# Ledger of designs, part 2: VHH binders against Serine/arginine-rich splicing factor 11 (SRSF11)

Target 1, 81 residues: Serine/arginine-rich splicing factor 11 (SRSF11), of Homo sapiens (Human) (q05519r33to113)
Amino acid sequence: EVIQVTNVSPSASSEQMRTLFGFLGKIDELRLFPPDDSPLPVSSRVCFVKFHDPDSAVVAQHLTNTVFVDRALIVVPYAEG

## First folded at step 25 (VHH)

Design cc5 (from o1 with Y35W)
Fold by ESMFold2, look of step 25:
Structure cc5 (fold): chain B 81 residues (1-81), chain A 122 residues (1-122)
Amino acid sequence: as target 1 above (81 residues)
Amino acid sequence: QVQLVETGGGLVQPGGSLRLSCTASGFTFSSYAMWWVRQAPGKGLEWLSGISGSGGSTSYARSVKGRFTISRDNAKNTLYLQMNSLQPDDTAVYFCVKEGTYTGSTYEIDYWGQGTQVTVSS
C-alpha cells in the first residue's frame, strides 16, 4: 500500500505531490525526502506515499514516465526492510 | 558496487548518547549528499538529517535538531551521526542513505544500507 516515487524534481513541494497523488485516492501518509524546508542542495527528491486503498497504489505505478515539473517520475512499490 | 555499512547502534539508557558510523564504498563518496533516515517498529520512514558532498551544508528534521549532529570525513569515506539526549521514542533502525541524482539525462537511484538498531530503554 506504500509506493516509492523517485526522480522527483527538487522544486516539487510535498503539497504538489499530495495534489498529484491525491487525485488517485485518499492518502494516509506522505513523506518527501529531503523535506520542503531543507536547505540541502539536491538534484532529486524521493517521496513515499501510503494510500488508504491499496488499489490506488497499483494505479499510481502507472504514473511512471509521467513528466511532473521537469522530469519523468519513477513510481514503484515500496518493500519494507 | 555501492556498499553502505552502518555501525554503532546498541542499547542505551534515556538521556544517553551514541555515535553512528556509515562506511561507504563503490562510488566517489565526496560527490554525493548523504542522509540519515530511521524507522521505528510499525511506523513509516522518518528523514532525520542530510549533509552535502563537501560537508558545507547540513539539514535537520525538527524532531532531532539540537540533539543530533551529522558530519562526514571524506578522507575516510565515512558518514557520522552523533546522537545526544536519546529518549525511548528514538528507538528505531537507522539507515545511511546515498542520495539519488539527476543530471538532466540520467537518473542514479538512491542507495540504502541494511541499517543499525538503536534501542533506548531503561
Scores: ipSAE 0.544, ipTM 0.800, lowest interface PAE 1.7, mean pLDDT 90
Fold by OpenDDE, look of step 26:
Structure cc5 (fold): chain B 81 residues (1-81), chain A 122 residues (1-122)
Amino acid sequence: as target 1 above (81 residues)
Amino acid sequence: QVQLVETGGGLVQPGGSLRLSCTASGFTFSSYAMWWVRQAPGKGLEWLSGISGSGGSTSYARSVKGRFTISRDNAKNTLYLQMNSLQPDDTAVYFCVKEGTYTGSTYEIDYWGQGTQVTVSS
C-alpha cells in the first residue's frame, strides 16, 4: 500500500522521512521529490512511501497534521498505476 | 479545475532529441514551481527536474543533468523539457507536476498530468 505525503519541508531528508514512516512498519520503497542532492526550486516536497503491510499505510494517514521539521504533513492514500 | 496536458512524446532513435510541453490551466501558473517526473517500465517514479514559479531557479537529477533542460513560459502557461542525447534508458512515461502549496491553514495537493510516452529505440 502506498501513501502520498505532501507539504514536506525542503529541509527534510529522505533518511528523516524513512525514519518517521519506518516506525509504522516495513517500507518497501520511498521516493522524495525533489531528491536530497538537488537544488530546491520548490516551496514544498512530496514523498511516496510504499509499505509492506497495507495496515501501515492506513496508520500513516493519521500522521496528517503532524508537524515535521517545520510544517504539518498531509498524508493520503495513493493509487498506483 | 487544475489541468496539465503533456505533449511532445514519441519514438526517437538513440542520440536524438525531443521537446516536451506541458500546458497548464485552472491555476495561476507563475505562482507554482513545476516538475518533470518519469516512470520507466517496471521501475519506480524518478524526479528529473524542477523550476521555480518565476523560472529563476532550476534543478536537475544527476541522471539527466547536462542533457535535459527545463524551462517555462508563464505568458503561455506552458512548461517545457528539452531532452537531448536521448538513450534507451530514457524510455518512460513523462509527467508534468504542479507543486502543492500550504497557505498556513490550507494545503493544496500537488497535481500530476496524465503523462506522455517517450520511447528511445534504434
Scores: ipSAE 0.025, ipTM 0.392, lowest interface PAE 4.2, mean pLDDT 89

## First folded at step 26 (VHH)

Design dd3 (from cc5 with A33T S57I)
Fold by ESMFold2, last read:
Structure dd3 (fold): chain B 81 residues (1-81), chain A 122 residues (1-122)
Amino acid sequence: as target 1 above (81 residues)
Amino acid sequence: QVQLVETGGGLVQPGGSLRLSCTASGFTFSSYTMWWVRQAPGKGLEWLSGISGSGGITSYARSVKGRFTISRDNAKNTLYLQMNSLQPDDTAVYFCVKEGTYTGSTYEIDYWGQGTQVTVSS
């Protein structure tokens, strides 16, 4: 199951995201947009996390409003398609 | 209402070229960083390229650098992706994306178009 993590700080790295969400379960895939080395001027990033266990994705949504780096994350389900 | 409409997809032979367009409405187009993202059948999302609001800064994923060129025409509210040297692995739905924004008090989520299919097959 995939979650969409939004309002991610531009200063957050994919490794920091993997550390945070990895505590909740095994991660099959993690994609941070724009990627870590991007020079683009953005005020937020979005991260897509696919967990091995769908229950981890449900638990991860409770991280909504958790401050990470400099702002509160928003975690919602993502519909692949 | 934010609207992003991708066009220009289709069937092309390996080695061929396509130019994708994305027409934007419902927001001040020149104020926002825009991206192209694709999703191949059975695979996850792949960020391809982005361009700043003014067009002064561009960025490319390693997989497409040198083959794809992002550009924008702010007078026409249109984002472009020129795709050259296409190969079967470039087969995917291609999405135009408006960045999400945070002002310190207000967050606005990223907006995605419906996508346009690109198929590279001989």
Scores: ipSAE 0.576, ipTM 0.813, lowest interface PAE 1.5, mean pLDDT 90
Fold by OpenDDE, fold request of step 29:
Structure dd3 (fold): chain B 81 residues (1-81), chain A 122 residues (1-122)
Amino acid sequence: as target 1 above (81 residues)
Amino acid sequence: QVQLVETGGGLVQPGGSLRLSCTASGFTFSSYTMWWVRQAPGKGLEWLSGISGSGGITSYARSVKGRFTISRDNAKNTLYLQMNSLQPDDTAVYFCVKEGTYTGSTYEIDYWGQGTQVTVSS
């Protein structure tokens, strides 16, 4: 039920990520690394999204290669725990 | 071949201190922002701290600010996390992370070490 989203734009916010993936299903947890308003210089960020419904995580993987903000996302399942 | 090896974990009593080390190889260490992330039992991943390539910029999660200090020795290709005033809820596997990089045309995914166990218990 958890996905890893990589190549997230430094300009993307947690709210934008929640909006994007929330359209696919209820989100229990969303973690964006580094967090919003971080002073750290990074060229990309990574997001972890835990869906309430595991089926939503499967659908979310279809967003791979979808351009978000300024670049193509990579969405893969993530085994957490 | 990127490698990140965490060391320094172990068992410590509440109020104690530990210093974690992460030895990096296979890439130009000083060119990358590095992070510490942890995962406690039954919980999701938690971002703790990050430090820019040169070490000039640091950042901390609220949960560890004032207790943890991130640093790096680029001459030794080593990342550190000094952990003071440890509490039972700091018990977790601690991961060293190399940032992912996007050049505008290519993307290289972030890299995570295997992690080191930290257990805080009386």
Scores: ipSAE 0.897, ipTM 0.943, lowest interface PAE 0.5, mean pLDDT 96
Fold by OpenDDE, last read:
Structure dd3 (fold): chain B 81 residues (1-81), chain A 122 residues (1-122)
Amino acid sequence: as target 1 above (81 residues)
Amino acid sequence: QVQLVETGGGLVQPGGSLRLSCTASGFTFSSYTMWWVRQAPGKGLEWLSGISGSGGITSYARSVKGRFTISRDNAKNTLYLQMNSLQPDDTAVYFCVKEGTYTGSTYEIDYWGQGTQVTVSS
């Protein structure tokens, strides 16, 4: 199951995001945009996390409004239009 | 096949205004966060502004905040950048960018348009 995390601090690293959501379950893949090596001075970033267990993705949605670094995270199921 | 086409660039005088458009196709526009990015001559890429799929979330780089406004019309699959109080250091190629997407099985990186030239000069 994949979640979309918005309002991610530009100071947050992929490793930090992995650590945060890794507490909820095994993470198969994590992508952070813009990536850590991007020269773009972004004010907000988008993170996608794929959990091995779909139940972890459901739990992850409860992190909505949790402050991480300097931003309140928004965690929703990722769904394509 | 994702396509992003920027238009609206041109030559303007300092203090002038310009509105850029980005017409999107090949994906469900309303499902994606969109960004504006620019590159000035001899300088690196600079992220300017982003807007969420629904348009309810916007953000701006400090350099353009208060002067530029990002918006979108999902019915027209179009992203906009209203630029007011333009300055010479706003001269650059402006790109619209589609966020990357991950479906759980495939990954697609950000997609960039061809860019549109904005020149601010007296």
Scores: ipSAE 0.834, ipTM 0.919, lowest interface PAE 0.6, mean pLDDT 95
Fold by ESMFold2, fold request of step 29:
Structure dd3 (fold): chain B 81 residues (1-81), chain A 122 residues (1-122)
Amino acid sequence: as target 1 above (81 residues)
Amino acid sequence: QVQLVETGGGLVQPGGSLRLSCTASGFTFSSYTMWWVRQAPGKGLEWLSGISGSGGITSYARSVKGRFTISRDNAKNTLYLQMNSLQPDDTAVYFCVKEGTYTGSTYEIDYWGQGTQVTVSS
């Protein structure tokens, strides 16, 4: 199962995101857009996380409105179809 | 009201080229960073390239740098991706994406087009 994490601080790294969501379960893939080394001027990033166990993806959605770095995250399911 | 419409996909032989277009409406196009993202069959999303609102800053994933060129025409509200030296592993649905933005009090979510299929096959 894949989740979409939005309103991510431009200051948050992919490693910080992996640490946070890794507490919820084993991560098969994590992708942060734009990438960590991007020079693009953005005010937010979006992160896609694929958990090994779908139950972890359900739990992860409860992190919506949790402040991480400097703003509240929004966590929603993402359909890959 | 935000609308992103990708065109220019299709079937192309290995080594060939395609130019994708994304026509934008419902927002001030020149104010926003735009991206191209693709999804190959059975695989996750892959960020390819982005361009700042003015067009002055561009960035490319290593997998496409040197082969793909992002550009925009702010007078026509259109984002482009020139794709050269295409290979079978470039086969994917290609999405145009408007960045999500945060003002310190209001968050606007990223917006995605419906995508355009690119198939590279002999």
Scores: ipSAE 0.581, ipTM 0.822, lowest interface PAE 1.5, mean pLDDT 90
Fold by OpenDDE, fold request of step 29:
Structure dd3 (fold): chain B 81 residues (1-81), chain A 122 residues (1-122)
Amino acid sequence: as target 1 above (81 residues)
Amino acid sequence: QVQLVETGGGLVQPGGSLRLSCTASGFTFSSYTMWWVRQAPGKGLEWLSGISGSGGITSYARSVKGRFTISRDNAKNTLYLQMNSLQPDDTAVYFCVKEGTYTGSTYEIDYWGQGTQVTVSS
């Protein structure tokens, strides 16, 4: 039920990520690394999304290569724990 | 090949201190922002701290600010996390992370070490 989203734009906000993936299903947890408003100079960020329904995580993987903000996202399943 | 090896974890009593190290190889260490991330039992990943390539910029999560200090020695290709005033809820596996890289034409995902266990218990 958890996905890892890579190649997230430094300009993308956690709220934007929540909106994007929230269309696919209820989100229990969303983490964006580094967090919003971080002073760290990064060229890319990583997002972890835990869906309430595991089926939503499967659908989310189809967003791979979708351009969001200015980047083509990469969405893969992630085994936490 | 990129390699990150965390060391320094162990068992410590509440109020104690530990210093974690992350030895990097296979890339130009000083060119990359590095992070510390942890995962506690039954919980999701938590971003803790980051430091820019030169070490000039640092950032901390609220949960560890004032207790943890991130630093790096680029001559030794080593990242550090000084952890003071440790609490039981700091118990977790701690990972050092190399940032992902986007050049405008190519993308390379972030790289995570294998992690080191930190257990805080009386």
Scores: ipSAE 0.896, ipTM 0.943, lowest interface PAE 0.5, mean pLDDT 96
Fold by OpenDDE, look of step 26:
Structure dd3 (fold): chain B 81 residues (1-81), chain A 122 residues (1-122)
Amino acid sequence: as target 1 above (81 residues)
Amino acid sequence: QVQLVETGGGLVQPGGSLRLSCTASGFTFSSYTMWWVRQAPGKGLEWLSGISGSGGITSYARSVKGRFTISRDNAKNTLYLQMNSLQPDDTAVYFCVKEGTYTGSTYEIDYWGQGTQVTVSS
């Protein structure tokens, strides 16, 4: 039920990520690294999304190569722990 | 090949201190922002702190600010996390992370170490 989203734009916000993936299903948790308003100079960020429905996580993987903000996202399943 | 090896974890009493180290190899260490992430039992991943390649910029999560200090020694290819005033809810596996990079045409994925266990208990 967890996905990892890489190649996330530094300009993307947690809210934008929540909106994007929230269309696919209920989100239990969303983590964006580094977090919003971080002063760190990064060229990309990583997002973890835990969906309430595992099926939503499967659908979310189809967003791979979807351009978001300024670049193509990579969405893969993530096994925590 | 990129390698990140965390050390310094262990068992400590509440109020105690630990210093984690992350030894990096396989890439130009000083060119990359590094950060620490942890995962507590039954909890999701939590971003803790990050430091720019040169070390000039640092950032902290609210949960650890004032207690944890991130630093790096680029000559030794080592990232550090000084953890003071440790609490039971700091119990987690701590991961060293190398940032992913986007050049405008190519993307290099981030890299995570194996993690080191930190247990805070009386």
Scores: ipSAE 0.844, ipTM 0.923, lowest interface PAE 0.5, mean pLDDT 95
Fold by OpenDDE, look of step 28:
Structure dd3 (fold): chain B 81 residues (1-81), chain A 122 residues (1-122)
Amino acid sequence: as target 1 above (81 residues)
Amino acid sequence: QVQLVETGGGLVQPGGSLRLSCTASGFTFSSYTMWWVRQAPGKGLEWLSGISGSGGITSYARSVKGRFTISRDNAKNTLYLQMNSLQPDDTAVYFCVKEGTYTGSTYEIDYWGQGTQVTVSS
């Protein structure tokens, strides 16, 4: 029930990510790396989203190539462990 | 072919110290921001620290600030994490991460090492 979202804009916020993926289902956990207030000059960020319902994670993968802020997201399943 | 190999993990008592290393290859090391991320048993991923390509900018999660220090040796293509005052809740697998990059037209995904186990226990 975990997805990895890459090609996240440095200008995107954790709240925006939660709003975007929250439409698909209840989110148990969301992590955005680096955090919003990081001074690191990154060109891209990565977001991990754990959905309460595994089906939401499957639907979330269809957001691949959806432009968010300034670039197309890549959403894939993420295996923990 | 990007490769990241973490070393330096192990068993340590509370209050102890460890120094993790990440040896990088397959890319221009100094051109990329690098991260340390960990995953504790039964918990989600936690971002710990990052360092810019030149090493001029560092950042830390609140949970490790003041105890952990990130650094790099670009001549050796190596990333480091000095961990002091270790606590049981620092027990986790620690990963070295190369950030993904966006050039305006193409994207290269982030790359993660296999991780190194750190166990803090009495």
Scores: ipSAE 0.071, ipTM 0.502, lowest interface PAE 2.7, mean pLDDT 91
Fold by ESMFold2, look of step 28:
Structure dd3 (fold): chain B 81 residues (1-81), chain A 122 residues (1-122)
Amino acid sequence: as target 1 above (81 residues)
Amino acid sequence: QVQLVETGGGLVQPGGSLRLSCTASGFTFSSYTMWWVRQAPGKGLEWLSGISGSGGITSYARSVKGRFTISRDNAKNTLYLQMNSLQPDDTAVYFCVKEGTYTGSTYEIDYWGQGTQVTVSS
């Protein structure tokens, strides 16, 4: 029920990510690494999204190769340990 | 081949301190931002702290500011997390992470160590 979203623009905010993935279903948890207020010099971010409904996670993987902000997202399933 | 190996986890009493180490190989360590992330039992991933390649920029989650200190020794290819004033809710698996990178044409995914268990209980 968790997806890992990679190749996320460092200029993308957690609010923007929540808006995008929220269209696909109710989000139980969203974490953007590094967080919005981080001063760290990074060229990409990673986002983990936990959907309430597992079907939303399957649909969300279709966003792979969709350009968001300035680059194509990669969306894959993530199995929490 | 990128490798990250965390050590220094273990059992600690509340109020205690612990220092985690992460030994890196397979890449130019000093060129990359590194992070610490933890996962408590039954919880999602929590980003804790990060440090730039040179060590000149650090950032901390509010939950650990003032208690945890990130550092690196680029001569030893080692990332550290000094954890003070540990409490039971700090119990988690702690991961060392190398940033994912995008050059404008090539994306390299973030790399994670195996994790080291930290347990804070009496």
Scores: ipSAE 0.637, ipTM 0.838, lowest interface PAE 1.3, mean pLDDT 91
Fold by OpenDDE, last read:
Structure dd3 (fold): chain B 81 residues (1-81), chain A 122 residues (1-122)
Amino acid sequence: as target 1 above (81 residues)
Amino acid sequence: QVQLVETGGGLVQPGGSLRLSCTASGFTFSSYTMWWVRQAPGKGLEWLSGISGSGGITSYARSVKGRFTISRDNAKNTLYLQMNSLQPDDTAVYFCVKEGTYTGSTYEIDYWGQGTQVTVSS
């Protein structure tokens, strides 16, 4: 039920990520690394989204190669634990 | 080819200290921002701290600010995490992470080490 989203723009906010993936299903948890307003110079960020429904995670993978903000996202399943 | 190896984990009592090390190879270490992330039992991943390539910029999560210190030695290709005033809630597997790279035309995913176990218990 968890996905990893890579190549997230440094300009993207956690709220924008929550809005984007929230359309696919209820989100139990969202983590963005590094967090919002970080002073760290990075070319990309990584986001982890835990969906309440595992089916939402499967659908989310179809967002791979969709442009968000300024670049194409990469969405893959992530096994936690 | 990229390798990150965490060391320094172990069992400590509450209030104790540990210093984690992450030895990097297979890339130009000083060119990349590095992070520490942890995974506690039954919890999701938690971002802890990051440091820019040169070491000039550091950042900390609220949960560890004032207790943990991130640093790096680019001559030794090593990332450090000094952990003081450890608490039971700090028990977790600790990972060092190399940032991903987007050039505008290509993307290289971030890389995570195998992790080192830190257990804080009386």
Scores: ipSAE 0.860, ipTM 0.930, lowest interface PAE 0.5, mean pLDDT 96

Design dd3 (from cc5 with A33T S57I)
Fold by ESMFold2, last read:
Parts: structure tokens; sequence; C-alpha cells
Structure dd3 (fold): chain B 81 residues (1-81), chain A 122 residues (1-122)
């Protein structure tokens, strides 16, 4: 099960995202867009997290409106297939 | 209202080239960073490239740097991806993406086109 994590601070790294969502369950894949080393001027990043256990993805959606770094995250389901 | 339509996909032989186009409407195109992202069969999303609103700043994933070129024509509301030296592992659906933005009080989510299929095979 994949979730889409939006409104991610441009200052947040993929390692910080992995630490946060890793508390909820084993992560099979995590992709932060744009990547950590991108020079693009963005006001927000988006992160896609695939959990091994779909129940972790359901729980993760309750992190919506949780402040991380400098703003509230928005976590929604993503249908990968 | 936001609409992103990718075109230019198709079947190409190894070593070939394609140019993808993405026509944008429903927003001020020149104000937003745009990306190309692809998804190969059975694989996760792979961010490929991005370009700032003015076109002055570009970025590329290591896997495509030197082979792919992102560009935009703000007068035509169109984003491009020139793909050269294509290989079978470039086979994927390619998505045009408008960045999500945050103003300190209002968040706009990233918006994705429907994608265009690129198949590299003999």
Amino acid sequence: as target 1 above (81 residues)
Amino acid sequence: QVQLVETGGGLVQPGGSLRLSCTASGFTFSSYTMWWVRQAPGKGLEWLSGISGSGGITSYARSVKGRFTISRDNAKNTLYLQMNSLQPDDTAVYFCVKEGTYTGSTYEIDYWGQGTQVTVSS
C-alpha cells in the first residue's frame, strides 16, 4: 500500500521522512520529490511511501495535520496500480 | 480546472529518440516548477527531471542526465522532454507533473497528467 505525503517542507530530507514514517511500520520504498540534492526552487515537496503492511498505510493517513519541520503534513492514499 | 495532457509517446527502437510534450491549462503555467516522472511496469515512481517556472533552473536524475533534456515554452503553455539514446529499461508511462505549493497558509496539491506510454523494443 502506497501513501502520498504532501505539503512536505523543502527543508525535509528523505532520511527524516523515512525516520518519521518508519515508526508506523516497515517501509518497502520511499521516494521524495524533488530529490534531496535538487537545486529546484520549490515551496513544497511530495513523498511517496510504500509500506510492507497495508494497515501501516491506513494508520499513516492519521498524520494529516501533524506539523513536521515547519508545516502540517497532508497524507492521502495513492493507488499505484 | 488544472489539466495536463502528455503526448509524443510510442514505440521506438533501442538507441532511438522521442520528444514528449505536455500541454497545460487551468493555471498560470509560468509560475510553477514542473517535473517529469515515470513508472516502469511493476516498479515504483521515478523522478526524472524538473524545471523552474522561468526555465532558468533545471535538475536531472543521475539515470537520465546527459540523455534527457527538459524544457518549456511558456508562450505555448507546454513542457517538453527530449529523450535520446533510449534503452529497453526506459520503457514506462511518463507523467507530466505540476508541483504542489505552499504559501504559509494555503497548500495546493501536486497535479499529475494521465501519462503517455513509451516502449523501447526491437
Scores: ipSAE 0.569, ipTM 0.808, lowest interface PAE 1.7, mean pLDDT 90
Fold by ESMFold2, fold request of step 29:
Structure dd3 (fold): chain B 81 residues (1-81), chain A 122 residues (1-122)
Amino acid sequence: as target 1 above (81 residues)
Amino acid sequence: QVQLVETGGGLVQPGGSLRLSCTASGFTFSSYTMWWVRQAPGKGLEWLSGISGSGGITSYARSVKGRFTISRDNAKNTLYLQMNSLQPDDTAVYFCVKEGTYTGSTYEIDYWGQGTQVTVSS
């Protein structure tokens, strides 16, 4: 019930990610790596989103190839463990 | 193929120290930012620290800044995490992570090791 959102623009904030995925359902947890305030020089970020309703996580995978900020996202399921 | 192997986990008493190691292969280690991420029992992933390919830039989560030190030895293809002043809430599986990268045309996904267990308990 967790998705991994990859190829996220370094310019995207955790709040922008929360807004986008919040359209699909209630978010229990969202983590953007590296964090918003990191000075690390990165060309992409990864975001982990846990939805309250697992069906939202299935729908969210259809956002793969959706352009957000400046590039197409890749959304895959994440298996904890 | 990319491989990351963590070692150095174990049982330690509160206030103790551990050093984690991550041996990398299958890519040019010095070219990539590396992270440490942990997952405590019943909790989500927590990003802890990252270090640039050359080692010249480091970053730490507030929860570990001042207690943990990330470093790398590019000649040995090894990433390190020195953990001091460990507390019971540092108990977790600790993962070594190679950053995902984007060139404007090609995306390489982040790669994760299997993790190493750190347990802080009396």
Scores: ipSAE 0.537, ipTM 0.795, lowest interface PAE 1.8, mean pLDDT 89
Fold by ESMFold2, last read:
Structure dd3 (fold): chain B 81 residues (1-81), chain A 122 residues (1-122)
Amino acid sequence: as target 1 above (81 residues)
Amino acid sequence: QVQLVETGGGLVQPGGSLRLSCTASGFTFSSYTMWWVRQAPGKGLEWLSGISGSGGITSYARSVKGRFTISRDNAKNTLYLQMNSLQPDDTAVYFCVKEGTYTGSTYEIDYWGQGTQVTVSS
């Protein structure tokens, strides 16, 4: 019940990601790479979101191609052991 | 094909040190920011460190700053992570990661190696 959110704007913060995906359900864990305060020169970021309810993770994949900040997100399932 | 191969993992005693290596192929290594990420058993991914393509900019998670050092040798297409003062909670699979890139119209996903196991125990 983890999703991988890719093509995230370098300008997006972990709090903005939490707000967006939080509308879909309770979030157990959210990790944005690189972190909010990273000075690394990247052209995209990746975010991993674990939902409390697996139904939320299924719904979240429908956000693929939704423009967030400045580009369309790609949301896919991520297997976690 | 992009490939990343991690080596250097193993069993180490608490307080010990390890150096991880990641050999890259299938892309221009010096053009990309690289990361180290780990996953402890039963836990989520933890971003540890990153280094710019030239090696001029580095960043560290607070949990490892001062103990871990990221570096790269662009002539050998190799990324390194020197890990000192290792403790049992550093036990994890360690992944070498090539950044995903966006060109304004095309996104190339982040690439992950297979990972190398580091176990810190007596």
Scores: ipSAE 0.548, ipTM 0.798, lowest interface PAE 1.7, mean pLDDT 89
Fold by OpenDDE, fold request of step 29:
Structure dd3 (fold): chain B 81 residues (1-81), chain A 122 residues (1-122)
Amino acid sequence: as target 1 above (81 residues)
Amino acid sequence: QVQLVETGGGLVQPGGSLRLSCTASGFTFSSYTMWWVRQAPGKGLEWLSGISGSGGITSYARSVKGRFTISRDNAKNTLYLQMNSLQPDDTAVYFCVKEGTYTGSTYEIDYWGQGTQVTVSS
């Protein structure tokens, strides 16, 4: 029920990410690395989204190659060990 | 190929200190922002700290600010995390992370080390 979203724009906010993936289902957790308002210079960020419904995570993977803000997202399942 | 190897984990008592190291290879270390992330039992991933390539910019999560210090030695291709005043809820697997790279035309994914276990217990 967890996905990893890579190639997230440094300009994207956690709220925008929550809005985007929230359309697919209820989100239990969302982590954005580095967090919002970080002073760190990065060219891309990573987002982890835990959906309440595992089916939402499957659907979310279809957002791979969807342009968000300024670049194409990569969405894959993430197994938390 | 990119490699990140964490070391320095172990068992410590509450109030103790520990210094983690992350040895990097396969890329120009000083050109990349590096992070520390942890995962506690039954919890999700938690971003802890980051440091810019040159080391001039650092950032910390509220949960560790004032106790943890991130640093790097670019001559040794090594990232560090000095952890002081450790508490039981700091128990977790700690990962060093190399940021992903987007150039506008190409993207290279982020890289994670294998992790090192830190256990804080009486």
Scores: ipSAE 0.843, ipTM 0.925, lowest interface PAE 0.5, mean pLDDT 96
Fold by ESMFold2, fold request of step 29:
Structure dd3 (fold): chain B 81 residues (1-81), chain A 122 residues (1-122)
Amino acid sequence: as target 1 above (81 residues)
Amino acid sequence: QVQLVETGGGLVQPGGSLRLSCTASGFTFSSYTMWWVRQAPGKGLEWLSGISGSGGITSYARSVKGRFTISRDNAKNTLYLQMNSLQPDDTAVYFCVKEGTYTGSTYEIDYWGQGTQVTVSS
């Protein structure tokens, strides 16, 4: 039920990510790396989203190639092990 | 092929110290921002710290600031995490992570090591 959202703009915030993916279903957990206030020089960020309903995670993968902020997102399943 | 291998985990007493190492290969180590992330049993991922390619910029989560120090030795392709004042709630698997990168046309995903277990026993 966890997805990994990659190629996220460095200027995107965790609030923006929660708004986008929250439209698809209830979010149990969302983590954006590096955090919103990080000074690190990165060219992309990664966001991990755990949905309450696993069907939401399947639907979310269809957002791959959707432009968000300034580039196309890549959404893949994440295995926790 | 990118490889990240964490070492230095183990069992340590509360208040103790431990130094994690991550040996990198298959890419130009000094060109990339690196992170440490941990996962406690049954919990989600927690980003801890990051360091720029040159080592000139570092960042820490509030939960570890002042206790943990990230560093790198670019001549040895090695990332470090010095952990002091360890407490039982620091018990987790600790991952070394290479940033994902975007060049305007090519995206490379973040790459994760296998993780090393740190256990802080009271």
Scores: ipSAE 0.554, ipTM 0.802, lowest interface PAE 1.7, mean pLDDT 89

